# VHH binders against q9y6x5, part 138

Target 1, 379 residues: q9y6x5
Amino acid sequence: LPPKLLLVSFDGFRADYLKNYEFPHLQNFIKEGVLVEHVKNVFITKTFPNHYSIVTGLYEESHGIVANSMYDAVTKKHFSDSNDKDPFWWNEAVPIWVTNQLQENRSSAAAMWPGTDVPIHDTISSYFMNYNSSVSFEERLNNITMWLNNSNPPVTFATLYWEEPDASGHKYGPEDKENMSRVLKKIDDLIGDLVQRLKMLGLWENLNVIITSDHGMTQCSQDRLINLDSCIDHSYYTLIDLSPVAAILPKINRTEVYNKLKNCSPHMNVYLKEDIPNRFYYQHNDRIQPIILVADEGWTIVLNESSQKLGDHGYDNSLPSMHPFLAAHGPAFHKGYKHSTINIVDIYPMMCHILGLKPHPNNGTFGHTKCLLVDQWCI
Below, E stands for the ipSAE of ESMFold2; O stands for the ipSAE of OpenDDE; V2 stands for 0.75 times the mean of E and O plus 0.25 times the DockQ between their complexes.

## First folded at step 7 (VHH)

Design ua27 (framework vhh_8dlx_2; at its last look DockQ between E and O 0.27; V2 from the best seeds 0.00; counts 0 for: pae E 4.1 > 2)
Fold by OpenDDE, look of step 8:
Structure ua27 (fold): chain B 379 residues (1-379), chain A 120 residues (1-120)
Amino acid sequence: as target 1 above (379 residues)
Amino acid sequence: EVQLVESGGGVVQPGRSLRLSCAASGFTFSSYAMHWVRQAPGKGLEWIGNIYHSGSTFYNPSLKSLVTISRDDSTNTLYLQMNSLRAEDTAIYYCARGIWGEARTYFDYWGKGTLVTVSS
């Protein structure tokens, strides 16, 4: 029988939550499996880009989902969380569920993972749920596990997505111990439900399960605002994305716009597209705008407006506050093994290996995850 | 108390234009993204578009050419301009307040809706 893999994402689960809060169910999951304490995600550290990096093994410049909000100047198309269904945005890469779906005697399933409800390269998962935030985790879990258990051809790869603790992180800020404790407890309970459901269905011993996240969360404040209106008239540019990484499309000379912004705040770096640091791997895509602004950690870029967010993400991907974790359990993984760090793009070649899929060209390094796998040498 | 009240609906002939309004109260309107959603008879909810607090707008591709969303933060009012209305545009139109998820927007408050009937 072909191996099976369930990939689960809890959006915005900051890695150090594991150190600062109690997770009885997750800890039990880890105890019987593996943990990567820190996963270095891709820049920008936003939801759509990082989720697509997980399943493609590519940097954002390569897979083409370069932000949660994008604009293509040629087609005049817009991408947002409310408008993400056009395959145009996704077709610059081949996600793993498509690769898997195209194999004989295999099918893929998805519960609201970004991009899974879109035909990519004219292929869509045999089983999927259209995104609906009102659908409970339980319902998502029930559908996924039903498909894993009863489908023909068998579902061999499945994804499951949940919006917490990201939403709460934004609302309360990650430093709100009272509220975040409550939220994270619920997350742990959901993990408990997941494990229990798998055991009830007899899937637990044979199913590989990865629990991870796309990014962390940093504390924001009304005292740490960067007001662009103080530096440049809004008529001089179109804002494609705002905070903490602003994407600027100049309406006048680019250099003039740049000069107006370059000294706007000591807590914000301003880059021409060609000057974006190489370490971000965020340059070689037409969807990246001519100028980007990158706020320092905890700073918020605003347009003469107040922000209701007490937490945010999207910052430099080298910041620990932006890093998620990865835990895994199943036949492919060791038991009781802890690893310090991997890159988020490393997950893709690992998943391909587990599923016996030939990976598309990617930026991941399979060697980084070998120590997690029972069939590999750990050096 | 958060309130959203839609207005401007009614009976309109095909090809005509209509402007809907949504009056917001009980919260800092300028800090929130606002959305328009409609529900045709016997059909599910259809997202029309939104306007963020930054002023950026996004639309359902199927409706983009026919609709424009704007806001007036000084009056706490959201607008939906609809042009070249068709029979299939008959629906209850709702405004909704969006709250931030990372890459997902949630609707935490809805208006009661206003009925738009496109008929000859």
Scores: ipSAE 0.029, ipTM 0.396, lowest interface PAE 4.0, mean pLDDT 93
Fold by ESMFold2-Fast, scan of step 7:
Structure ua27 (fold): chain B 379 residues (1-379), chain A 120 residues (1-120)
Amino acid sequence: as target 1 above (379 residues)
Amino acid sequence: EVQLVESGGGVVQPGRSLRLSCAASGFTFSSYAMHWVRQAPGKGLEWIGNIYHSGSTFYNPSLKSLVTISRDDSTNTLYLQMNSLRAEDTAIYYCARGIWGEARTYFDYWGKGTLVTVSS
């Protein structure tokens, strides 16, 4: 009877959506569980970096997934968020499903969580689905629940990833109340389906379930564009990532590129790698480029064109608009407890504790999540 | 203004090959990842694959042996080569521009599509 944990992510679920929209199913989940109102994610506030931080407890500079688009100058390899399966990108950390399988000799299952269809340190989730955005939430849920119920050795850690509300957040922007209401109601219905499925299979009372997200969303506008082509000619640099954090690889002297960029826009900060603010924990990795540009909230960096994005993320991780939430239910968690804030890197050591695993060295602090857990004293 | 225009669709016999083209304009084509997506009659969108600015390609595992994506940055053209076509490959094929770091969740510009019908 080992403890079991299902970790669910709804991509781009901004924390304050919980205050502005009704979530009857999620509120019922929270009423009998716990809610963390804000999770301070890692910089940059993008999907792949933050999903890997959740399962490793590491800042991006330490786990190596430093952006959704990356370049490694030593190996000359390129990475994109379209599902890069090269283990090279993922091998700088040990995610929890690997530790679960190796340390406890138990099984892990995955429905689309970033990195779970890649062998990491020669270990892949015992059960997994190759990433395919066309696969429905219902099919992902059916596979996860089948694996949780019918596996030998037992599946003790399972992950489930869903692309919404991020896709709609980009398309409509978070201020589009009509469209976002429709999208968020659908997500709440999916949460209802999840809980109902677990109850009908007899899993609900003995399973720990975490529902969280990787980042939030902020409103963008055609009136808030930074045209990089007005700052510098393409012949001077290779563009590795664009917006709202641009990663610049100079083709000429780094100082000359920096000088062309540094006063280009009052709505963009330009950093040499060694000058990136320490609070970002975004310096000590070869995949972080020699110059990064950080746009102010709601500003979009473009290449001599307009942007169709009405919402975006990737901005400064101190911004509340970039923060997701965390809700949890199960035998490990208190009932009806509300907590204000944790760091996204704190989720990993908490999950290790619930599963009885020894965490790998990480940037999380177990003390920050103690108040959520029934077997811990809140101090 | 950004434009993507697909061409090369039509009626093809089962077992044959077909190459689709997508002509891009209004942006720096060489700086973006480009995608192919299809929609069969009465079905949802199915991601076929992409090629990002470096030339690296990623494919839907169920389609990997049947398709090849390539690009010509000098002519701003994206290609989809399809081999061993089956009736189930009948669909409208769309060219889409990836968003830097968001291609997993959202494409910002789409073509109007080109119809491929696989029948005898």
Scores: ipSAE 0.590, ipTM 0.823, lowest interface PAE 2.4, mean pLDDT 92
Fold by ESMFold2, look of step 8:
Structure ua27 (fold): chain B 379 residues (1-379), chain A 120 residues (1-120)
Amino acid sequence: as target 1 above (379 residues)
Amino acid sequence: EVQLVESGGGVVQPGRSLRLSCAASGFTFSSYAMHWVRQAPGKGLEWIGNIYHSGSTFYNPSLKSLVTISRDDSTNTLYLQMNSLRAEDTAIYYCARGIWGEARTYFDYWGKGTLVTVSS
């Protein structure tokens, strides 16, 4: 009877939402399981990079998904949210669902986790949904639970992705208590539905469930704009990504472009690729552009226009506002245990341990998550 | 103020072609990916395709042979050419501006849409 794991992401769920809003269902889930209060994610703190880091245990420079918008100078290929299905982008790593379903008598299932509708190393999740934001959480959950209950070979690893509270966090900002309270109440109800469905189907006691997120959200303002057009003419560079980490491909001498940008705003750091701080682990990939601009928390880089965003993410991964949480329940996990911090890359080796998989080379440290697990000593 | 204004909708017979336009203002049009999206009566949004600032196009696979997206950066205009129209192509058609660096949220600005009705 192989161990089973369901990995759930609620996109953009900032860790301190747990303290600032009411979550009766999630708090019940935590009470009977484990909580990691802050997960230090990877730079840049964007959706595709961090979801891939969770399932590979790798820094962005190592797995090759370095942003939500990318350009590869060798192949001249472009990547974006609407153009994300080319395996070329994903093939620099092997995600856990591929490793899992290559085991004898095992399969994997996916409800819209980034990359699960792509054949990575010519292998796609055994059961999956093509991404479609119009598909309800209930339908995603129904497919996942059907696959967990009825598949041959059995589904032992499953993923489930939901777009909130990220979408609402961008729209309202994380500090809009009225709107975010309504949004987060709905998310807590979905967590209640998840647990209830698993109980009714007889899955709850033998299925390990991780509920986590990729990043947080910070408040933005029309008073905190960095107008890139005021500092440099468009003809001097190709823009690969804009905010809060801009990716700049110079069309002229790189030093000249750097000099035009370095004094553009006191609220923005300008890095030559070789000068990117080592703590970011964000240098050693051709998809990282020669110059990046990193806005200070809550600042938005714009092209001579206003911004409709009231919340954003992508900032320095040392910022608490960028950190998600992790909660887990199941036979592998202690009950009622609370842990302060892990790195997001640590989740992968922990999941491999739970599933009995040999992890690929990765940047995670299994020892950081030992205290969450019943079969490990916490020393 | 960013504005997107669709035009060219109306009633058209099945099997005919129709070209929609989207006039853009209030931003550097040539720097943004632009999208077409539609919504049939009582249904969710359906992505049609996009065109990048480089001129590269990508389409919903189910519509790929029926539609063509183009742009004219000199007039800040986005186009959708639709061929061999069917009753199921009846929808409100929106143009939308792509967001830099976002995932799972394609657009920050939308037009009000233009209605296309395909009927005998």
Scores: ipSAE 0.268, ipTM 0.648, lowest interface PAE 4.1, mean pLDDT 92
ESMFold2 (binder alone), look of step 8: mean pLDDT 85; pTM 0.856

Design ua28 (framework vhh_8dlx_2; at its last look DockQ between E and O 0.03; V2 from the best seeds 0.00; counts 0 for: pae O 12.4 > 2, placed apart)
Fold by OpenDDE, look of step 8:
Structure ua28 (fold): chain B 379 residues (1-379), chain A 120 residues (1-120)
Amino acid sequence: as target 1 above (379 residues)
Amino acid sequence: EVQLVESGGGVVQPGRSLRLSCAASGFTFSSYAMHWVRQAPGKGLEWIGNIYHSGSTFYNPSLKSLVTISRDDSTNTLYLQMNSLRAEDTAIYYCARGRWGEARTYFDYWGKGTLVTVSS
């Protein structure tokens, strides 16, 4: 029988939460499996881009989901969390669930993972849930596990997405120990529910499960604001994305716009598109706007508005506060093994290996995850 | 008020064909992508396929060879042609409206469904 893999994402789960809070269920999951303590995600460190990087193994410039808010100047199309269903945005890459489902006697399932309710390359998951934040984790879990257990052709790859602790991180800030402790406890309980459900269905021993996240969370403050309106007239540009990485589409000469912004704040780097640092792998895509602004960690870019967020993400992907973790369990993985770091794009070739899929060209390095796998040589 | 009403379901023998219809009202039908989804007993929802306002169609790979989706904008009707039906095709079949736009896959309205039973 083909191997099976369930990929689970808890949005905005910062890696160091594991060190600062108690997770009895997750720790038990890790004890019987593997842990990667820090996963270096892709720039920008936002939800849609990083989730698509996980399942494609590509940097954002390559898979084309370069932000949660995008604009294409040629087609005049807009992308946002409320307008994300046009295959135009997703078709620059082939996500793993499509590759998997195109194989003989295989199907894919998804519970609200970004892009899974969109026909990509004329293919959509055989089983999926339309995104609805009001749907409980339990319902999502029930559907996913039912599909894993009862589908024909069999579901061999499934995704499960949950919005916490991201939403709470935004609301309370990651440094609010009281509120975040409560939230993270709930997350751990959900992991317990997941494990229990799998055991009840007899899936636990044979199913590979990856629990990860797309990004972390940094503390913000009303005292750390960058007001663009103080530097440039709003009529001179169109704002495509705002904070902490602003995407600027000039309405006047680009150089003039750049010059008005370059010294706007000592806590913000301003880049022309061609000058974006190579380490970001965030240059070679038409959907990246002519100018980007990158706020320092914990700083918020605003337009004469007060920020309602006490936490945020999207910052430099080298910052530890932006890094998620990865834990895994199943027949493909060792037991009781901990690894320090991998790149988020490394997850894709690993998943392909586990599923016996030929990977599409990607930016991941399979060698980085070999030590997690029982069938590989670890040096 | 947006309404979707499926029809054409019933009991059919294996190997036979069946065409389902979905009557739409309460909105500009020609401006929306339309979808077919099914739910077998004890199973979750399975996406069958869709047709955009442009006439372009997309199908679940597992079902593509067995189904054809079409639309008649003059009568506000969506169709699902199913061929070579099998027992495993037994399900409640739903039509659903996508969000506005030529390539939207989010469903905002659903019909009540029509039951198809494939049995000898």
Scores: ipSAE 0.000, ipTM 0.225, lowest interface PAE 12.4, mean pLDDT 92
Fold by ESMFold2-Fast, scan of step 7:
Structure ua28 (fold): chain B 379 residues (1-379), chain A 120 residues (1-120)
Amino acid sequence: as target 1 above (379 residues)
Amino acid sequence: EVQLVESGGGVVQPGRSLRLSCAASGFTFSSYAMHWVRQAPGKGLEWIGNIYHSGSTFYNPSLKSLVTISRDDSTNTLYLQMNSLRAEDTAIYYCARGRWGEARTYFDYWGKGTLVTVSS
């Protein structure tokens, strides 16, 4: 009976939501499992980069998904969620579902985790769903549980992705208590459905389940805008990404573009690529543009227009508002244990250990997560 | 205020061609990727394709031989050229603005749509 793991992501689930709202189903899950109160994600604190860091254990500069919007100057290729199926973008790393299938006699299953509908190094999950936002959580769960119970070779690694609370966090902002409480209650009910489905199918006692997220959310405002058009004319650069981290490809001398930008707003930092702070681990990749602008928390970079976003993420990864949490339950995990903080890159080597896989070289530290595991010493 | 207004829909016979237009206003059109999306009666949304500010185009593989997307940044207009129309192409066609830096939330603004009916 090989060990099995289901990795679940609720996009944009800010860690402190757990302290400000009631989650009866999630609390019951944690009671007989573990909780990591904060997960320090990678910079930039965006969906595709952090989802890929969870499953590779690598910083964005190393795995190559450096933003949700990217440009490769050599090939003239653009990346966004409408054209994310080109393996070119994903091939700089090996995600865990690929490693799982290449070692031993094992299968992987995926319900819409970023990258799982793309062949990476000529390998795609044995069972997967193409991304479609209209597919319900229940349908994703039904497929995952069917594959976990009825596969040969056995599915030992499965992923499940859900777009909330990120979509509502953007629309309403995290400070909208009425709308956020409604959304978060629905998520807690989905967690209840997940646990109930696993129990009904006889999977609950022998399956390791991780519930986590890629980033948090911070409140934005029409009073906190940085108009890039007031700094520099559009003819001087190509815009690759806008907010809260702008990626600038100069059409003229890089120093001239930098000089036009560097003192434009007290609420953003302007970096030449080589001057990006080392703590971000966001420098050593050709997809990182020559000039990067980083807005202060809650500030939005715009092009001579108002912003519709009341919440956003992508900001400095040292900000607690950008941090998700991690909860886990199963035979590999202690019961009733709380841990303060891990790095998001630490999840990958922990998952490899649980599954008995040899991890690819990565930026995670197994020692940071060993206190969560029953077969490890916490000393 | 951001606005997208589709035009060019109507009734066409099978096998013919049709070009749709989308007039954009209220933003720097040339800095955004633009998309076409359709919805057939009683069915879900189907992404047709997009065009970046560079002019690079990407299409739904099921539709790539049948459609061409283009843009005119001087007039803030997006186009969808459709060839060899079939009854199955009957749908409301929407123009949409691509989001900057957000994943799994494709669009931030939509037009009201233009109806294309393919019938004999």
Scores: ipSAE 0.482, ipTM 0.767, lowest interface PAE 2.8, mean pLDDT 92
Fold by ESMFold2, look of step 8:
Structure ua28 (fold): chain B 379 residues (1-379), chain A 120 residues (1-120)
Amino acid sequence: as target 1 above (379 residues)
Amino acid sequence: EVQLVESGGGVVQPGRSLRLSCAASGFTFSSYAMHWVRQAPGKGLEWIGNIYHSGSTFYNPSLKSLVTISRDDSTNTLYLQMNSLRAEDTAIYYCARGRWGEARTYFDYWGKGTLVTVSS
């Protein structure tokens, strides 16, 4: 029987939450498997780009999902969380569920992972849920486990997405111990339910499970606002994305727009596209706008208003506050092993190895994850 | 302070049309995507559609032929035109401001809503 993998994301789960909060169920999962303490994600450190990087092994410039908000001036197409189903946006890469279900006698299943309700290269996940935030974790889990246990051809790759702790991190900020403790306890209970359900169905011993996230969260404040309207009139540009990485499409001469912005705040870097630092791997895609603004950690770019956010993400991917973790359990993984760091793009070739898939060209390095796997020498 | 105020609700006969308005203040209206959402009695929230700052619109597929969203940036006003109303269109209708750069959380500010009742 082919090996099976369940990939689970809890959105916005900052790596150091594991040290600063109690997770009896997740810690037991880790004890019986592996932990990667820090996963260095891709710039920009936003939800759609990083979820697609996990399943493609590609930097954002290479897979084409370069932000949560994008605009194509030629076709007048918009991409956003409410308008994310046009295959046009997703077709610059092939995600792992497509590659998996093209194998003989294999299916893929998805409970709301970004892109899984889109026909990418005319191929949609064999079993999927259309995104709906009101659907409970229990219902998502019940569908995934039903598909893993009862499908012909068998489901060998499945994904499960949950919106927390990202939503609460934005609302309260990561420094709100009282509210974040309550939220993170609920998430740990959901992990307990996941493990219990897999055991009751007889899946636990032979299913590989990865629990990870796309990014972390940093504290914001009303004292750390950058008012864009104070330094440039909105009529001089089209705003494509705002904070903490603003995407600016000039309506007038690009150099003039740049000059109006470059001294707007000492807490913001202003880049012409060609001057974006090479370490971001964020330059070589037409969806990246001619000017980007990158706020310092904890600063918020606004349009002449206050901000309701107490936490945010999207900042420089070198910041520890932006990094998630990865935990895994199953027959492919060691028991009780801790690893310091990997790159988020390394997850894809590791998953392809576990599933016996040929990876597409990607930016990941299989050698970075060898020490997690029982069938590999760690040298 | 961001404010969104819906108006134009009321009782309407089946098969008729109704136009709702949302007056916006306290922000640069022309820079934001704007949304309409409804909640029928005893039901969850249902997204109707949006209009981007470019003027482009996107609709819930189940409602696409029945609704039209428009905006007037000179008056900071969002509109919802509803046609061929049915009893199941009875709901509280909300306007909401779209978020920049967020995923899986559509809105940052909401109005208090306006009630539409479709009855014979």
Scores: ipSAE 0.326, ipTM 0.703, lowest interface PAE 3.7, mean pLDDT 92
ESMFold2 (binder alone), look of step 8: mean pLDDT 85; pTM 0.859

Design ua29 (framework vhh_8dlx_2)
Fold by ESMFold2-Fast, scan of step 7:
Structure ua29 (fold): chain B 379 residues (1-379), chain A 120 residues (1-120)
Amino acid sequence: as target 1 above (379 residues)
Amino acid sequence: EVQLVESGGGVVQPGRSLRLSCAASGFTFSSYAMHWVRQAPGKGLEWIGNIYHSGSTFYNPSLKSLVTISRDDSTNTLYLQMNSLRAEDTAIYYCARDLWGEARTYFDYWGKGTLVTVSS
């Protein structure tokens, strides 16, 4: 008290990696904290959408970051990883760092979490790093811990983002035990460094720390390709996003495009926007295109070429391979408690509770996470 | 088979200009964003910039005044124009195809690289 929270994301950390590899530092963290074995993420199971869902508690159709590549038909704007700084894309929701700064006289700090270098509702994190993949985990950790100790108003919410194991998951695929073992050992060492740094600075006993991820990873193959050019001529549509969820903007009648696509591959589902399954919560937003193609797990949609991609994500969020985990430690959390599953949108109202913030309306259910918390009644 | 082949590297004097080319084959070049990345001896990868299928360009702010990226879709060729070269620009230069719909500047295909050495 006052409560402080550090939210850490390792991009693409598939939940079952915890069962297939050894994580001595993470296991020590969990032993004195809590573990949620599976976090059911939002569809589509991609980086920007799920990172924004974690900090807003909203499905993608509600927060507006519906993919890593987007087109808004109303304004005719395009969004991509390299031009993601227009507040227009992020303004459909209020992320927790904005709420933290507006409801309380508090600061937020950010080491490269998606959206933190963009002014959202005219508010940006008090301390932040512009995204740069070349900046080491150590430098990000140094900045975050300095800001947690040396800020006025005090930093009560901090975020730390790291690109691995996602980059290696794409390059090697999750079935490459030798390469993935090396990558995951390095991540476990980084977790050890994080804990040791917090202990050295006297932060460990009074700081709440959440370690989580946005999605998992599944094995792909050159034997599992869907050539979109064999289905439809490129002159009939504009391609907004490709794989494993293709976003199709028709240049002719939508029904004609749909009819050319609907039976083209047994390994791909084709949906008109209004027919997208309700369970995806992926329908009610202008940035969701008129036709969506959803590849089956492990299948890659291509444009008349091979793919070097050995791992991918973006698939159906019911797939265990797409699920991350959540581990947490600190005064708000039980010690040695294990929980099976929560929804990724449940993280936001839990974090608001820990920080004493009133959450904005959201799709999370506080009851799903209350068993993790010492101040809550749970059997 | 997707191939990216860089050319135009070599030894160049400080203050000079140099244009690198990247010849692409085996895919629909006009549909992809393309990137330039470099790696100086003993250092990590540094993103230089990219160009979208639309022709829109984005640059590393540290390099924006020194470089221009362009493309010729009729010849499937990507270009990097570099001006006012300095010793610190000595690096292996790679062209890379954008991994469409992936965040955090991940690339799926790389060229073999071309070495640029800036010497006095």
Scores: ipSAE 0.440, ipTM 0.722, lowest interface PAE 2.0, mean pLDDT 92

